VH-VL binders against q9usg8r228to453. Designs and how they scored, part 46

Target 1, 226 residues: q9usg8r228to453
Amino acid sequence: IPESAEWMNHLLEKVWPLINPEMFSSVADQIEDVMQASIPSFVENVRVASLDQGSHPVRVVSIRSLPSGEASESFSEKQASEAEHKDEPEQQRKQFYNFELCLAYHAKPVEDATSTSARASNLHLRIVFYPGIKGTVGFPLPIWVEIKGFVARIRFRCELMPEVPFLKNVTFSLMGLPELNVSAVPVAEGGVNIFGLPLISKFVNDAISAAANEYVSPKSMTIDLS
Below, E stands for the ipSAE of ESMFold2; O stands for the ipSAE of OpenDDE; V2 stands for 0.75 times the mean of E and O plus 0.25 times the DockQ between their complexes.

## First folded at step 23 (VH-VL; framework fv_cixutumumab)

Design n4 (at its last look DockQ between E and O 0.62; V2 from the best seeds 0.57)
Fold by ESMFold2, look of step 23:
Structure n4 (fold): chain C 226 residues (1-226), chain A 123 residues (1-123), chain B 108 residues (1-108)
Amino acid sequence: as target 1 above (226 residues)
Amino acid sequence: EVQLVQSGAEVKKPGSSVKVSCKASGGKFSDYWISWVRQAPGQGLEWMGGISPDSGTAYYAQKFQGRVTITADKSTSTAYMELSSLRSEDTAVYYCARESYDFWTGTDYMDVWGKGTTVTVSS
Amino acid sequence: SSELTQDPAVSVALGQTVRITCQGDSLKWYYASWYQQKPGQAPILVIYGKNNRPSGIPDRFSGSSSGNTASLTITGAQAEDEADYYCNSWDSEGNHYVFGGGTKLTVL
């Protein structure tokens, strides 16, 4: 069932800038790991120095509730659940709530490439490449990478429990590979390698997509909140 | 175990309405959702709308918005589809189906179907 | 487009393998489910997800998915497989389910 998303978007407008960027450090680390596995031999290392959400929020395009309870159990879960609850009242069985979010992000235009204040309002990564001989210290090359946009569809399976806060496990998966547009932009008091900016954009885009692919259905991740 | 039993065939005049019932047996009626799908003679399947019986929330294909009303009665485990302002083009077999979702396969599907209700619209 | 496109008809020799395809933008995001319908009968689910088969469906039925295309494959087709086959998926742009136009399978 489609649901209204506007209340969540109004909340996001207020909350998004208040989120501590450190909350994204795990995501930044995953992207870094993928990039480090994929760097060419003429690059010694790559690091994600920061990931900052800025003040321009992601938008919830849609919310869709999905069938829950026994109708949403997998074939294997139904067999196990029947054995576990054979002699118990039905109201004691595990309860789930399933829903889908479609998220979209679109960066606001930033005309002044040297204005860090204007660019900081958009979702971005600061990435440092270390060109040089692998195995030795390379020279740092800082690159500003802006997320121009993305579209992702995520399904959540929330396992409910009778004790406060009523939420035991949350499992999520991506429906298809997210659409993603990434741009490396010049930021420097000095020179930057403008020759490589489109290649860097593609490299980062591919790395983020590869990290996301580890969560595309039927793959999933479960977070235990109990 | 879950079965859907639909009401019998209907013959209607243009401009009238029809209400088709779909009674569920087996399982907990409020746990599963009902979709309505029609098939005109010699044509393919066309999704019309669906309902969550627990909340009573219905949702509709745009083509039928304003003409179709889908309801459910939990006390009788019965879903209903009412189509108003009937035209000859509404002559079809109308199916109800259980709408199911499996998170681990990432799939929406309709696993239990009624036998269908033939609605004929003629003057 | 929100449309799911299927070839209207496909033939297969008895005992041979056939593929029925379904194409549409919604399949980039959502797996298809597949339904078999014989004349005068309600549809029955034969494949859901990439390649999941409900209990009671013969293992000669399999599914696959790639890009915006889903396929239903019948290996070793039998006379009883002669039917219409429909694909179905969610379409998030229209907030509704969509069926393909159907494929009539003839077993020769």
Scores: ipSAE 0.605, ipTM 0.822, lowest interface PAE 1.8, mean pLDDT 83
Fold by OpenDDE, look of step 23:
Structure n4 (fold): chain C 226 residues (1-226), chain A 123 residues (1-123), chain B 108 residues (1-108)
Amino acid sequence: as target 1 above (226 residues)
Amino acid sequence: EVQLVQSGAEVKKPGSSVKVSCKASGGKFSDYWISWVRQAPGQGLEWMGGISPDSGTAYYAQKFQGRVTITADKSTSTAYMELSSLRSEDTAVYYCARESYDFWTGTDYMDVWGKGTTVTVSS
Amino acid sequence: SSELTQDPAVSVALGQTVRITCQGDSLKWYYASWYQQKPGQAPILVIYGKNNRPSGIPDRFSGSSSGNTASLTITGAQAEDEADYYCNSWDSEGNHYVFGGGTKLTVL
């Protein structure tokens, strides 16, 4: 298992920076929706300008194979199948491959926090706040949110098909809420300490957690790869 | 109905080995995992390890690592647990159980249990 | 490996409600399964997941979870419910199954 994880991690190191950040647009949108639903009274609006994975990859901590076939079905389905499908040819049954991944991310220490390029090497979120306080010029306030770290456990169910790419769809579900550590930094030098950095960090953390909650077991998401 | 039939009671000397069998009837044996759980007299349940008959991969509790060997024969739908270097503390009822999970609910469970095999280790 | 902890013994009056709780760090990530064991018998699965009940298990059995805890609740305890109850889950690393120490339920 450790050897498999190392192989995957090596691949991730090569592929991670090649991933188009637009692939995470749906995640960004979901975070934005949650933020907008939970904005403080003194904020008119909040937007996610971008979510970028940087060049420093997530790491596979562990991988575990899960039972396949009937073993992955609900209890009721199993009972039904055991009674009815004793004689159905194996060829007609959908084939699944199931596994669990533990993923961890730790941001690379940045020596110069003022360097945008250095910060961009890590997973980050750019957020824009629109203040709604009476008397303040509603100038957008850009905030840089650095993901310092997270740990997630994810189960995958892959539906197999005989045709390329041999995967029809992939369903994933989070095993509990991921552990998350974020840090927010104002981008503007003269930016009014509108919100204590801890408050903003908490807000973002809560928003991401709330977004993630939509995929926590028994909830799941299915991606069609066909 | 799926059943797990275990081998009969064993009496062993300290330092010897015991091999317990668990035969599955009904269902697709290769799709499920088989776990081994023991219970000493008056004590709680203790997970020892398990096996995926399909892949042949076994995994063990740290306590028994190096002393227990779990195997499976798909052709006979039988799982085996061998415990070596037996001690008096190994006196227990040993259960095999079918391990499965529900992907949609994110749950793991042991839904079918053998009746248990009593292993007595005495001088 | 993460440990699951249970109260060693609880009592309930006939027809009353009792909750058996299991606590452990791994329960933040994984649901627990619950097993009933009567003397001289193999364990029986009674609850798994959020609140799933296998066929044949009475509806008075229910499950819940909160934070790092899982609970089995018997609403309207019957005399036949007197047994040992064990919670089970994966450890925090997801590599090993672990059982709680078990709870002896006495029906008064």
Scores: ipSAE 0.501, ipTM 0.809, lowest interface PAE 1.5, mean pLDDT 88
ESMFold2 (binder alone), look of step 23: mean pLDDT 89; pTM 0.924

Design n5 (at its last look DockQ between E and O 0.02; V2 from the best seeds 0.00; counts 0 for: pae E 20.8 > 2, placed apart)
Fold by OpenDDE, look of step 23:
Structure n5 (fold): chain C 226 residues (1-226), chain A 123 residues (1-123), chain B 108 residues (1-108)
Amino acid sequence: as target 1 above (226 residues)
Amino acid sequence: EVQLVQSGAEVKKPGSSVKVSCKASGGKFSDYWISWVRQAPGQGLEWMGGISPDSGTAYYAQKFQGRVTITADKSTSTAYMELSSLRSEDTAVYYCARESYDSSTGTDYMDVWGKGTTVTVSS
Amino acid sequence: SSELTQDPAVSVALGQTVRITCQGDSLKSYYASWYQQKPGQAPILVIYGKNNRPSGIPDRFSGSSSGNTASLTITGAQAEDEADYYCNSWDSEGDHYVFGGGTKLTVL
C-alpha cells in the first residue's frame, strides 16, 4: 500500500503543474455562487477571478479498493448501483471499480510573501470584492487567498467500458467535510484595508466549506468521460 | 441474521503453519470486508489484516506482513487466514469480523464477529 | 504507525456515569468504533460513527469525539457493564486498523 501511494505521489509531482487551471473552473464557479449568496451587507459583489493549483501537488495519503456493496452505500440512491445489475447477464453487466482516496495538501512555505511567483507555487484563489458602502469609491479590492492545507477523503466509483479509455463515467463523493485552512493576503496595491483579513479568511473558508458540502456523502457528482 | 462461523481449535508446533477459516452466512459475502483480529491470553485486541472478497485485495498489519496470508472464496463465502512460522507468542484466540460502513461519517466498523478460534503453539 | 491510547482501568459506582477516552492522532481524521468484551466472549460493537448504537445496545451508551480523542460514555452504569472496552480506528495513513490497549471497567 505504501509503495502504491508513493508511486502515485511521484506521478502527481510531475503531472500537477501541467494541469490546466481551467479544469477547476466549475469549482471556482461554485465557490463564487456561494459567496455571492452570502455576501455581507457592505459588499456589493464578489467574484472569483481565478483558482490555480500551482506547482506544489496534493499528496495521496492512502488509496484502497472498496467492495461493491460498501461503495454503493456511499453514494445517493438515485445513482445506479452495482447491485441493480447483478441479475443481468454477465455480458451486459455494468462493471464498476470502486476505491477510496485520502488526500492531504500542505502549502510549501514561502520565504518571500511579497513574491507573487513564490505564492503562485501553492494552491490559491484570487477573489475580487466590490465594496458597496455608501461614500466609498467602489474600487475593486483584489484578495489573494492561500490554501494552507486541507485533508479530504474521497470515494470514487468508476464505470468501466470495453472501449478506450475504458472509463465511461466517474462518480465521486466526499466522506465528510474536508478540513480546510485558508489565509487571505492583500494584494500589495496600497488599497485601504476595508476588510479585516481575518473576516475575509473566515468568509472564504465558510464559502468553500459550503460548496464542498454539496458533495458530501450521500451526495455525489458524476463526470462523464465518454 | 449474519453469522460468521470459524473453524475449530488448533494445536501446532513451532515453525509450522495454521490456516483458520471463517464462513459467512445470512448476507452478501462479497459486499463486505473481512478482518482478522487476534487476542493473546490476557492481552488486547490486535488487528492482523483484512480482505475485500469482491476484489480479492488484502491488507496486512506491518507486524505480520510476509508471515500472514488472507484469502477469500466467494463461491463458499469463506475467508481464510494463514499464519506461518508459528511461535509461542502466536498462541491466541483468532477472530474474524465483518466490516460495515457508515455513509454519514465515512467510518468503517466491525459489526459481526466470529466466536474465535483458539490456536495454541507449543513444543 | 499511529497508536490509540486508553487508560488501562477505570471504576464507576452503580448508577453513575463514566467516560472512557481514547486518544490518538488518527482520531483527528477518523471516527472511532467501540467494542465491549466480557471474559471468554467475542467483542461486541457498542458505538460507531458520531454516536450510533447498534440494535440491542442500551441507550445508556453514547459516543463523542473532540480533537484527537474519542469517548465512550455510560450514563447510569449497570452491573452487566463490567467488561473490557476497546476503541478502534484507522491509522493516520488510512490503511491499517488500530485498537486501543483496552480499558477494564469495574462497576462498584
Scores: ipSAE 0.017, ipTM 0.566, lowest interface PAE 6.9, mean pLDDT 85
Fold by ESMFold2, look of step 23:
Structure n5 (fold): chain C 226 residues (1-226), chain A 123 residues (1-123), chain B 108 residues (1-108)
Amino acid sequence: as target 1 above (226 residues)
Amino acid sequence: EVQLVQSGAEVKKPGSSVKVSCKASGGKFSDYWISWVRQAPGQGLEWMGGISPDSGTAYYAQKFQGRVTITADKSTSTAYMELSSLRSEDTAVYYCARESYDSSTGTDYMDVWGKGTTVTVSS
Amino acid sequence: SSELTQDPAVSVALGQTVRITCQGDSLKSYYASWYQQKPGQAPILVIYGKNNRPSGIPDRFSGSSSGNTASLTITGAQAEDEADYYCNSWDSEGDHYVFGGGTKLTVL
């Protein structure tokens, strides 16, 4: 792990548990939308009840600053903005800083698998299935989905501004679909049909991958920070 | 297009029963569920139960089980709620509402409401 | 009645944005619906599911949910928005619908 990545990882160990899980609500909603669009006919509905980052952080494997040419190929939506400002003075032109992160996540083994607090220390989703025929409300079937690991390459374009905090917006794009490994386990006190758990794991894995594909280069998302 | 027309106000003595009607006009009566919701003076909304007119199956909030009977007559597009053994605490406005279901979100909701029927229980 | 918790009252200046919150365990499994009620009138549905508006409801009304919390947001509040607002969801443990206690919105 490069020296610059190690200081970021030290920071992440302190900050990660403090992040408000509500910051991930948009991600949870996107995953839910994909799941609802692809549910089988014997499942009435599905909802992502929560996405919680836990206390075990993601790790930065590498960080690389990008020259403008490479960033332009990754963020096609931003090229029109630069051309749009061709008649402005140089000091008023948009200024960008571009970099690439490679992130890895590996869930820590849970020594006491029966402990709900131990399982919650890893990145996880709580998903609720509503089995039954369409048009009826079935009773919920909660499923715990642990993210066992992922590897993602993400490019960022930060639009700078001269006033504090110097960061106007951030655009990001994934460099290919992330490698992703998830496991579904039942947490309900009543028995659940464990026969379907590997199928549920695959369904969730495919849904997260499909949601992520909406951000694979040249597609991107911009977050306004001003 | 769809309207729910409820029966008129009732004044009842303690220990008696009241039967409120809810007639649907416009739309298909058997395509939707009918719920009953009450509101005591100065209080919030309280769901009592409902019925599927298509199947005739009624369902009740536990608080009202045994005191409420909900029925429907498909031929007249009318639902009924009968509350027995009335007491002063039952003084309220009683609403009927059409329940609809959104399969894309798995959500039930009450999209059409009657004007309410005032039931006053006093000695 | 305390199964869905709402603040009893909230105020907003005309044209400003207000957020009405509803909390309860049932909201982990079911989306909330939101109803507006003016004095002497029946409730009307303003938001159902995550963020669906019925026909005739202005687009200044929106909904959101996260965890055990649902919210109704009114952007650019108008005088006619002054009313009581109730959240509602299914509660499978009690096998019934549950309403919040209501929030009185005052538009100043």
Scores: ipSAE 0.000, ipTM 0.401, lowest interface PAE 20.8, mean pLDDT 78
ESMFold2 (binder alone), look of step 23: mean pLDDT 89; pTM 0.923

## First folded at step 24 (VH-VL; framework fv_cixutumumab)

Design o1 (at its last look DockQ between E and O 0.65; V2 from the best seeds 0.64)
Fold by ESMFold2, look of step 24:
Structure o1 (fold): chain C 226 residues (1-226), chain A 123 residues (1-123), chain B 108 residues (1-108)
Amino acid sequence: as target 1 above (226 residues)
Amino acid sequence: EVQLVQSGAEVKKPGSSVKVSCKASGGTFSDYWISWVRQAPGQGLEWMGGISPDSGTAYYAQKFQGRVTITADKSTSTAYMELSSLRSEDTAVYYCARESYDFWTGTDYMDVWGKGTTVTVSS
Amino acid sequence: SSELTQDPAVSVALGQTVRITCQGDSLKWYYASWYQQKPGQAPILVIYGKNNRPSGIPDRFSGSSSGNTASLTITGAQAEDEADYYCNSWDSEGDHYVFGGGTKLTVL
């Protein structure tokens, strides 16, 4: 592991628990939308009540630089750049920095597997199923969904600027679908899992994967920091 | 217009070293990583390593770690690959290629190749 | 394993369609690039990404990927397509790049 990856992991250990879980509400809503589109006929509705990161952080496994600048342009952009900017100083050219992160997450074993408070230290979702015919009254069935682990590879394209914070746009994409392991238990507020743990775990796993697929290369998302 | 021009064929004795050059013309040399790929007679392509000329950082395939040194000279737009402790199985054609990465297609590729440098290791 | 596996040889009748396959663990994460090499020549890029063709590469060349497998398809094969074909992939946890062993395409 590079020294910079170990430093970032140290920082993540301190910062991760401080993040407000409500910052993930957009991600929770996207997962909810996918689940609602896919619910079986014997389920009236499904909601994601919360998505919380817990206190056990994700780990940076590796950081790799990638070709940047002209080398990272499309074929047509490279042809135009080579004709227009040949032999020019570095500061006169458009500046992008590209790199890849490999992230891994593994839930920590809890001392009491039945304790909701002990499980809250890991990344988790609270999901409520409403069994019944869609469009009728459903009975709430709360479940706890723990992310046991994931592996993701993310490429970033950072557009640089000379003024603080020195970043104008950050674009990212996932390299392939993340590997994902999800475990569901009915531990919240007296709920009973009458639909089977493997079926619920698979349903949630597939929903998260489908949501992630919207960011798998060549698809991307850009965050404007300017 | 963009070209990679490699140094000429070499005949070397076992135990010696060879240094192959790769001169780029066109494009922004410092932006493109330069890879070295070899091909023994009748065999496939084998990636050996490469360099980012901007940072001067070289990276090597595990098989060649300790025997290959890759460098670049930005002032002459030239990359170099030196292979030491030569043996007969190092007889091959050695290519340089510039590495590209296209974020928008999500791919890594080598878009410009040198014509190759034949290195023959014979007693 | 970061190795990419290709069949060593395939044949196609003139004007017919052929697929050349490439398998490896890195392909679950990264798209393959494909290179054509004729005897005594340097390789040339024919497909990069899922199905992108560089300028000057005929429309009969196409690519696809699924799971750990990438494929190069030549529709309406011509005599000049007879060559060796190599797949190549980024390898984030090993060497930066890995090549397949190559596939010799014969046009009958």
Scores: ipSAE 0.594, ipTM 0.812, lowest interface PAE 1.9, mean pLDDT 83
Fold by OpenDDE, look of step 24:
Structure o1 (fold): chain C 226 residues (1-226), chain A 123 residues (1-123), chain B 108 residues (1-108)
Amino acid sequence: as target 1 above (226 residues)
Amino acid sequence: EVQLVQSGAEVKKPGSSVKVSCKASGGTFSDYWISWVRQAPGQGLEWMGGISPDSGTAYYAQKFQGRVTITADKSTSTAYMELSSLRSEDTAVYYCARESYDFWTGTDYMDVWGKGTTVTVSS
Amino acid sequence: SSELTQDPAVSVALGQTVRITCQGDSLKWYYASWYQQKPGQAPILVIYGKNNRPSGIPDRFSGSSSGNTASLTITGAQAEDEADYYCNSWDSEGDHYVFGGGTKLTVL
């Protein structure tokens, strides 16, 4: 198992910085929606300016294969499936590859917190707060949210097909809410910390957690790759 | 109906080895994992390890690492558990169980159990 | 390694409701499975997931979870429910399955 994780991590190190941050636009939008739904009364609006993965990759801590049998939503469905496929040749059966990943991220220490370039090496979220009472907008307050760390456990169900790319669809589900550690800092030097950084960090943490909750077991997401 | 049929009771001396078999019938052997669980007299259940018959990959509890070997023969739909360097403390009922999971609920479970094999270690 | 903790024994009057609780860090991530074992018999799966019952298990058995705890509830306990109950969960930190210590349920 450790060996398997090693080559995956090596691949991730090479591929991670090549990923277009726009790939995470949907995630950013979801986070924004959650934040907007839970904004404090003294904030008119909040926006996610960007979500960037940086160059420092997540790590696969462990990988576990799961039984290759058909996953069912219920015990009864499973039994029915077993009965139906008992006499079918293996070639006619839908093939699945199921596995679980444990992922961990730890940001690289940044020596100079004021260095945008240094911070950009890590996974980060840029958000903008618009202070004000409803109908009145104050000056925007840009905030840099650094992801200090997270741990997630994810199960995958891959439906295999004989045609390229050999994957018909992938379903994933989170095993519990990811553990998340975030730090928020003002982008502007000398900016008045109106909200307090701990409060902002908590706000962002709660928003991300709420977004992630949509994929926590028994909820799942399926991506069609065909 | 899926059944797991285990080998018969064993009486062994300390320091010897025991190999217990578990034959599956009525289902697809390769689609599931087989776990081995033991229970000492008057004690609780203890997971020893498991195997994916399809891949041949076995996983072990740390407590038994180096002393237990779990194997499977797909052609006969049979799993085996061999425990070496037997001690009196190894006296227990040994169960094989079909290990499954529900992807949608995120739960692992053992839905089919053998009747157990009693292994007695005595001088 | 993560442990699952159960009360060693609980009692319930006939027709009453009893809850058996399992606690452990692994339950933060995974749902528990529950097993019933009667003397001289192999364990039987009774609950898995959030609240899933295998075929043949009476509807008086139900499951729940909260935080690092999982619970098996028997609503309207019957005499035949007298048994040992074990919770089980995968522990990703130790890469092993963990059983609780078991709870002996007495029906009065």
Scores: ipSAE 0.674, ipTM 0.857, lowest interface PAE 0.9, mean pLDDT 89
ESMFold2 (binder alone), look of step 24: mean pLDDT 89; pTM 0.922

